# VH-VL binders against Rusticyanin (rus): the designs that were tried, part 11

Target 1, 147 residues: Rusticyanin (rus), of Acidithiobacillus ferridurans (p0c918)
Amino acid sequence: TWKEATLPQVKAMLEKDTGKVSGDTVTYSGKTVHVVAAAVLPGFPFPSFEVHDKKNPTLEIPAGATVDVTFINTNKGFGHSFDITKKGPPYAVMPVIDPIVAGTGFSPVPKDGKFGYTDFTWHPTAGTYYYVCQIPGHAATGMFGKI

## First folded at step 22 (VH-VL)

Design a2 (from v1 with light chain S95D)
Fold by ESMFold2, look of step 22:
Structure a2 (fold): chain C 147 residues (1-147), chain A 120 residues (1-120), chain B 111 residues (1-111)
Amino acid sequence: as target 1 above (147 residues)
Amino acid sequence: QVQLVQSGAEVKKPGASVKVSCKASGYTFTDYYMHWVRQAPGQGLEWVGWINPWKGGTYYAQKFRGRVTMTRDTSISTAYMELSRLRSDDTAVYYCAREDWGDHGLFDYWGRGTLVTVSS
Amino acid sequence: QAVLTQPPSVSGAPGQRVTISCTGSSSNIGAGYDVHWYQQLPGTAPKLLIYYNSNRPSGVPDRFSGSKSGTSASLAITGLQAEDEADYYCQSWDDSLEGWVFGGGTQLTVL
């Protein structure tokens, strides 16, 4: 289910990301990690995801960790999704991403200074995953990243 | 009324540094990213980078990495851009411009610019 | 060295239509990134003219319009007026430079 946040609340949520940046990689450690992803922070292009102020970074998460994900849509006028899959790029304009192993579904469009967000918990097995936006055209133009 | 007031013109020698200020008023300073864009005399616009005034995070254009530092003082709603190891081709008007949290690359208000002249 | 290529100048008589092209590549406009346009009147700072390819901010007349197709964008000005004499810049994101880029600028002269 989607909730609404004011900008101060969004800022507070962004601070909860437990990753550490090195280059274009965000590395997580520990048995419980918190990933905070946004679409699209200021300074970055549409369409993109940002995690820890990086555009579409690779996320390194310990196998078997409990992963709490917060996804925030800050992109005025557009909905987005943050969905996790084993299917790697390239993606079609009308993506049929299967399987989706965890994710958010489509967000509400931000309106009047309020932003939609949601949370989910994911328990990954070892392996490579991708996070993608399933809005038509977005993954095809690069709105995805690697885990 | 949104206003971005920049510091006055500077004349520098090659090898020196310059620090330009941009004081914001009429809006919540920490709710907008601040970009810096320069324009050499008779030339086009060139993006330098941005600062997130809330946490002080920065992102610089590849060309300026290692020579530019952007900072801010939230107590006086002021952003700064410092450019070091100046050369004559750094002579330009340096603008600050703001971007809202919900936008992407949209610079809705600009300062009047600060002329930096680098001459031998 | 402009990543986005604009004609250096265009001209038109009052009342005519002019267009200003902004030619990019697969690393910027062709990657699907939006284009914004700025107008710079002589001696002033740039001012937002068109955003997200085709939208006008309040106060910009509807004789200004924008479009994007493939790797290029276009700004059209109809009903040309003397006050439109200015420099015009397109802007987008470039993946190779990992940053915002502007076109080289186009000087519009109203004859």
Scores: ipSAE 0.391, ipTM 0.797, lowest interface PAE 2.9, mean pLDDT 88
Fold by OpenDDE, look of step 23:
Structure a2 (fold): chain C 147 residues (1-147), chain A 120 residues (1-120), chain B 111 residues (1-111)
Amino acid sequence: as target 1 above (147 residues)
Amino acid sequence: QVQLVQSGAEVKKPGASVKVSCKASGYTFTDYYMHWVRQAPGQGLEWVGWINPWKGGTYYAQKFRGRVTMTRDTSISTAYMELSRLRSDDTAVYYCAREDWGDHGLFDYWGRGTLVTVSS
Amino acid sequence: QAVLTQPPSVSGAPGQRVTISCTGSSSNIGAGYDVHWYQQLPGTAPKLLIYYNSNRPSGVPDRFSGSKSGTSASLAITGLQAEDEADYYCQSWDDSLEGWVFGGGTQLTVL
């Protein structure tokens, strides 16, 4: 379920990401990893995800790991989702991605001074996945990344 | 009591660089994005880019990529905009303006501006 | 040539109603991005006037109102006063330019 967070809380949550950045890739190691993704920050190209201040980066996650995912919507005025799927691009305006996990669902629109966030756990098997926003038009215009 | 105090006017030759500063006070510097907007004499507003003072991340308008560098010193709550390879059409008043997180493009406080004149 | 199109000038007599249009496209206002408005008095920095299409910051009189529809936005000023003489700019995000864009500005003259 979606919860509200203040800016200090958002910053604290962002710090919990366990990945290491190299170029456009965020690499995670170990049996338990924590992925913290956010919708675009103010002034950043839209629509996009951000991980470690990177736009729609590729996430390298070990197969069999326990992945704690935290998704934060800091994009005031817009709703978003963070869903994991095996379906790769391109995406239609009305995407049908068949999520492999429950995901986040559609976020409420952030309010003034407040941000929305939610979390879920994922146990990936070996393979290629994608994280996608299911809001109409968002994935079609680039709001997705590779796992 | 929010204030954005900018550095003084600059006169530069074509090809030179200029670095304008913007010192913030009256609020938590790292809780707000800092944008830069310029205005040529008698012309409209033009967005240059932003910096996130928290981690130092930047994003520049396409027009200025490769020629502008935005930095910050959190210890003195100061943002900097450096523009290199100056041309005459870079002559403008350069403003810093803050934006709260989540408030897309909402510039609620502005500096008084810094005039940068580029002439031979 | 600004991405958002505004009339270069508008005028009105005290007490009248004036409107300033801001015409965008499918890559900005038409893409669903909000519009902000700024007032710039002569020799001063811009001041936030309207945010998120129709909201007024504290201190802005209710004589000022904003609206957005389709690919355009509009600023309306009722009960025009002498102190309203200024330049007005609309602002939005543009997908094609991947950045914030402003209108060309409208000079409002109070007759």
Scores: ipSAE 0.400, ipTM 0.827, lowest interface PAE 1.5, mean pLDDT 92
Fold by ESMFold2, fold request of step 28:
Structure a2 (fold): chain C 147 residues (1-147), chain A 120 residues (1-120), chain B 111 residues (1-111)
Amino acid sequence: as target 1 above (147 residues)
Amino acid sequence: QVQLVQSGAEVKKPGASVKVSCKASGYTFTDYYMHWVRQAPGQGLEWVGWINPWKGGTYYAQKFRGRVTMTRDTSISTAYMELSRLRSDDTAVYYCAREDWGDHGLFDYWGRGTLVTVSS
Amino acid sequence: QAVLTQPPSVSGAPGQRVTISCTGSSSNIGAGYDVHWYQQLPGTAPKLLIYYNSNRPSGVPDRFSGSKSGTSASLAITGLQAEDEADYYCQSWDDSLEGWVFGGGTQLTVL
């Protein structure tokens, strides 16, 4: 279920990301990690994801960790999703991504200075995953990243 | 009434550094990203990078990485851009410009610019 | 040299229509990234004119319009007025440079 956040609340949620940045990678450690992803923070192009102020970074997460994901849509005028799959790029304009192993579904469009967000929990096994937006055209244009 | 007030013109020699400031008023400074854009005399606009004044995180254009440092002081709502190892082709007007949360690459208010002249 | 190519100058008489092109590549406009336009009057800072390809901010006359197609964008000005004499810049994101880029600028002269 999607909730609304004010900008101060969005900032508080972004601070909860437990990753460490090195180059184009955000690395997580420990048994429980918190990933905070945004659709299009200021300074970045549409469409994109940002984690820890990096555009579409590679996420390194320990196998077997409990991954709490918060996804925040800060992109005025658009809905987005944050969905995890083993299917790598390239993606079609009208994506048929199956299976989705965890994710959010489509967010509400931001309105009235409020931003939609939701959380989900994911328990990865070892391997490579991708996070993608399933809005038509977005993943095909590069709205995805590697895990 | 948003206002971005920039520091005064500067003259520097090649090899020196310059630090220009941009003081924000009329809005919550930490709610907007601050970009820096420069314009050499008689030439076009060139993006330098941005700072997130809330967290202090920065993102620099490739051309300026290693020579530019962007900082801020949230207690006085001021962003700074420092450019080191100056060359004559760094002579330009340096603008600050803000971007709202929820926009992408959209610079809705600009400072009046700071002329930096690099001459021997 | 600019990543986005604009004609260096265009001119028109009052009342005429002019267009200013912004030609990119597959690494920027052709990758689907939005285009913004800025107007810079002589001796002033740039001002936002068109955003997200075709939207006008409040206070910008409806005789300014923008469009994007393929790897290019276009700014159109109808009913040209003397006050439109300015430099115009397009802006987009470039994947190769991993950053925001501007066109080289177009000097509009009203005859």
Scores: ipSAE 0.338, ipTM 0.784, lowest interface PAE 3.4, mean pLDDT 88
Fold by OpenDDE, fold request of step 28:
Structure a2 (fold): chain C 147 residues (1-147), chain A 120 residues (1-120), chain B 111 residues (1-111)
Amino acid sequence: as target 1 above (147 residues)
Amino acid sequence: QVQLVQSGAEVKKPGASVKVSCKASGYTFTDYYMHWVRQAPGQGLEWVGWINPWKGGTYYAQKFRGRVTMTRDTSISTAYMELSRLRSDDTAVYYCAREDWGDHGLFDYWGRGTLVTVSS
Amino acid sequence: QAVLTQPPSVSGAPGQRVTISCTGSSSNIGAGYDVHWYQQLPGTAPKLLIYYNSNRPSGVPDRFSGSKSGTSASLAITGLQAEDEADYYCQSWDDSLEGWVFGGGTQLTVL
């Protein structure tokens, strides 16, 4: 379920990400990790995800970890989703990615000075995955990243 | 009330650098992006880049990458734009402009501009 | 040279209706990005006039309206007044340039 958040709350949530940045990669460690991803911000080519101020970074997560994912839509002009799949790029305008876990679903468009956010839990097995926005055209134009 | 007060006019030689300041007041400095837009005399508007004063993140237009540096001092709510290796065609009025988080390019407040003249 | 194309100038008599076009492409307006408009009075900084295609900030009279369709946007001014004489700029995001882009600007003269 999507919830609303103020800017201070958004900033606080962003600080909860447990990853460490190195280049274009965010590395997570431990049995429990917290991934906080945001929809496109004004500074990056649209559409894109942001994690630790990085555009669509590669996420390195230990296999078998408990991953708490928080997705924040800070784009007041568009809805977005954060879904995980084994299907890699390229993606069609109407993506069929067959998500491996129940993701965020489609977000409402933020309004009234508030932002939208939701969360879910994932338990990855060893392998390569991708995080993708299922909104038509978004993944096709670059709103995805590698896990 | 929201105010963006910019530094005074600058006259520079080609090859030099210029650093323009923009002091913000009337709002929480770190809650908004600060953009820079320039306008050559008698010409249109050209976007230069933005800085997020919260963490200091920046993003520059392709045209200015490698030549522009945007910084901020949160203690005095001031944003800075430094342009190096100046050329005559860098002569312009440089504006700072505010954007709320997530507004997608909506510049709701502008400074009065800083004229930078580059001439031999 | 500007990514978004505007007519260099438009004119009208007081009380008339004028329109300013903003023509983009599939990499900006046609990609679904919203358009904002700014008014720049002579010797002053730009001022936000229209945001998200058709919304007016407080203080902007309803004589000003914006629309967007396909790869283009339009600013309409009804009941033209002398004080409307200014330069008008449209703005959007461009995927090719990976940045914000403006129209070339339109000088509106009130006859």
Scores: ipSAE 0.133, ipTM 0.776, lowest interface PAE 2.8, mean pLDDT 92
Fold by ESMFold2, fold request of step 28:
Structure a2 (fold): chain C 147 residues (1-147), chain A 120 residues (1-120), chain B 111 residues (1-111)
Amino acid sequence: as target 1 above (147 residues)
Amino acid sequence: QVQLVQSGAEVKKPGASVKVSCKASGYTFTDYYMHWVRQAPGQGLEWVGWINPWKGGTYYAQKFRGRVTMTRDTSISTAYMELSRLRSDDTAVYYCAREDWGDHGLFDYWGRGTLVTVSS
Amino acid sequence: QAVLTQPPSVSGAPGQRVTISCTGSSSNIGAGYDVHWYQQLPGTAPKLLIYYNSNRPSGVPDRFSGSKSGTSASLAITGLQAEDEADYYCQSWDDSLEGWVFGGGTQLTVL
């Protein structure tokens, strides 16, 4: 389920995000949406998610859309997860975010110039969701965002 | 092996612009972000911003937004920082510094610096 | 001025232990962001000394160590040597400035 990518492959996957940036929000439109999230791109602090080159942005996604999510762990030395819940911040060291409505589980740690990635498809209903890293301490430190 | 070779010292008048270069060698230029950090004489380090040489995307410290432009030429593995509307307090050594993918704010290799002097 | 506060100077005799503090706030170190340390010898570029709070790059002696707690970080140097005389900078991310920040620097004098 977790696959490996070289840096050129990671770059190619990042290009596939279909969102439009405005301020701290990435807005998606259409019936099929591709969200590409990374754990810690260069230039950004640890721990964080980046989507479309924004740190922990709010994602605006049409409720009727099919959402294809690609999650890439580019953070050397750490595993991460990208898990979607209705339970909002603040989060404890061990986040209490069950039930998880969609997500990845814990990624492998990057090694040998390779990065772990996975994808999943999600069909959101209307409402507010959060994407959260379940690695202990990461969400408490701010590794989450709103959908 | 890894080298960051910066352009020579510059003397400018207030109101002018300066463009500093940083030529990379010994690694794949587009696989690493390039940061710029300055140091006024007798003072500490100040982060200016970064450029992603692959996409050309930039991110500037608030203090420099509107006055700094970072660019690159991937064909010669060179990053540039241009600072406009120079003031006397822009006198500093300007460093380029490299950051690897998967790092976060970790500057593992630095150029030797370019002194920019702003004086009448 | 600097959002990360360091003492402007620290001194110690050869063989002694010295520490250099880096005091931040809830918008930087207190938000959980990592701290890196750089050593700058006179007339040279900064050199990475400690990264991710406590890790040493290859070639940095184990007498250099780092730690982070709460809103602050500390660099410790044991077995102080004459060549340790330099300026030392901490670095972290600040949410209010939305960027990387350095401490004001600490000049270490070996007596």
Scores: ipSAE 0.370, ipTM 0.788, lowest interface PAE 3.1, mean pLDDT 89

## First folded at step 24 (VH-VL; from a2 with heavy chain H104Y)

Design e2
Fold by ESMFold2, look of step 25:
Structure e2 (fold): chain C 147 residues (1-147), chain A 120 residues (1-120), chain B 111 residues (1-111)
Amino acid sequence: as target 1 above (147 residues)
Amino acid sequence: QVQLVQSGAEVKKPGASVKVSCKASGYTFTDYYMHWVRQAPGQGLEWVGWINPWKGGTYYAQKFRGRVTMTRDTSISTAYMELSRLRSDDTAVYYCAREDWGDYGLFDYWGRGTLVTVSS
Amino acid sequence: QAVLTQPPSVSGAPGQRVTISCTGSSSNIGAGYDVHWYQQLPGTAPKLLIYYNSNRPSGVPDRFSGSKSGTSASLAITGLQAEDEADYYCQSWDDSLEGWVFGGGTQLTVL
């Protein structure tokens, strides 16, 4: 279920990301981690995901951790999704990433200074995953990242 | 009325540093990223980087890393760009420009620019 | 040597149509990134003219239009007026430079 946030609330949510940045990687530790992802933070291009102020970073998450994900769509005029799959790039314009391991589905379009967000919990097994936007053309244009 | 007021022209010698200011008014300063873009005389626009005035986080174009520092003072709604180890080819007008949340890459309001001249 | 290539100048008579190209590569426009355009009147700061390839901000006449295809973008101006005499810049993101890039600029002269 999608909820609305004001800009101050979005700022507060962004502070909750527990990762540590090194280069193009955001590394998480511990048995419970909080990933806060946005489509699209200021300063970065559309279409992209940002986590901890990095564009489409690789996320390193301990196998077996409880992963709480918050996804915020700040991109005016567009919906986005944050969906996790084992199917890696390249992606077609209409990406086929089933089965979706965990994710959000399509967000509402931000309007009137309000932004849609949602959260989900994921319990990954060891392996490589990708987070992907399913809006047509976005993943093909690079709106994805590795986990 | 959104307004970005920049500091006055500077003349510097090679090897010196310069710090340009950009005072914002007419909006909530901490809600919008501030970019810096320069323009050498008779030349095009060149992006320098941005600062998030809320958290103070910065992101610099590769060309300027190691020589540029962007800061801000939220109590007076002012962003700063400092460029060190100046060379003659750093002579340019330096603009601050505002980027809104949700309209990424859009520089909707610009300062009038600050001329920095680097000469021997 | 701009990452996005624009013709250095274009010209047209009042009432005519002119087109300004912005040629990128697979690391910017060709990667699917949008293009914005700025107008810089003589002696002034740039102002946003076109965003997300083809949208006009409030106050920009509909005789300005933009498009993007492949690795290139184009700004078209119809019904040229004397006040259109300015420099025009395209902007996009470049993955190789990991940053925002501008075209080299195009000086439009209204003859």
Scores: ipSAE 0.216, ipTM 0.735, lowest interface PAE 4.3, mean pLDDT 88
Fold by OpenDDE, look of step 25:
Structure e2 (fold): chain C 147 residues (1-147), chain A 120 residues (1-120), chain B 111 residues (1-111)
Amino acid sequence: as target 1 above (147 residues)
Amino acid sequence: QVQLVQSGAEVKKPGASVKVSCKASGYTFTDYYMHWVRQAPGQGLEWVGWINPWKGGTYYAQKFRGRVTMTRDTSISTAYMELSRLRSDDTAVYYCAREDWGDYGLFDYWGRGTLVTVSS
Amino acid sequence: QAVLTQPPSVSGAPGQRVTISCTGSSSNIGAGYDVHWYQQLPGTAPKLLIYYNSNRPSGVPDRFSGSKSGTSASLAITGLQAEDEADYYCQSWDDSLEGWVFGGGTQLTVL
């Protein structure tokens, strides 16, 4: 379910990410982690996810952790999704990916000073995963990251 | 109403540094990114970089990395652009321009510009 | 030479229709990045004219329209008026330069 947030609320949500940045990697530790990803913040190229002001960073998350994911669409030009999958790149223009956890679906396009956001919980097992946007053409042109 | 008031014209020697200011009013300073764009006399527009006044994060065009530093003072809603190791081809009018969240690349308000002249 | 290519100048008589092209490549417009347009009157700062390819900000007459297709964008001005005499710039993001880029600008003269 998508909800609406004001800019101050978006800023507050962004601060909830528990990861630590090193280079192009965001590392999470502990049994409970909170990942906050935004679609295309100002100044960032499209298509991209941003986590801790990093474009499509690699996320290092402990296996067995409880991962609270918050996804925010801050791109007024496009809708986006945040789906976790074991399928790595390359991605087709029209991806048909079954997410391993309940997907976010396609976000509404922000308008009237409101931004759409949603959240879900994920319990990763050991392995390699990817987060991708399933809007046509987005993943194919780079809107994805590694977990 | 939104206003971006820039500092006055500067005349510098090659090798020197210049720091231009842009004072914002009429809106919440930290809710918008601030970009800098320059225009050499009789030439087109050239993007220099942006600063996020909220956290102070910056991103510069490849061309200016190592020579440009963007800062801000949130207490007075002012953004600064400092360009070092000036050369003659840095002579230009420097504009500050704001970008709203979600409107990537959309510069909706501009300062009136600051002329920086670099000459020996 | 700018990354986005615009004609250096265009002209038209009052009431006529003129178009300004903005030709990019696969690393900018062709990569799917939106195009914005700015109007710069003589001796003034640029002003937002068109955003997200075809949208007009409040206060911009509907005589101005924008479009995008493939690797190019276009600005159209109908019912040309004397006050339209200005420089026009297109803008987009470029992956190769990893930054925002402008066209070289087009000087519009109203005859």
Scores: ipSAE 0.378, ipTM 0.820, lowest interface PAE 1.4, mean pLDDT 92

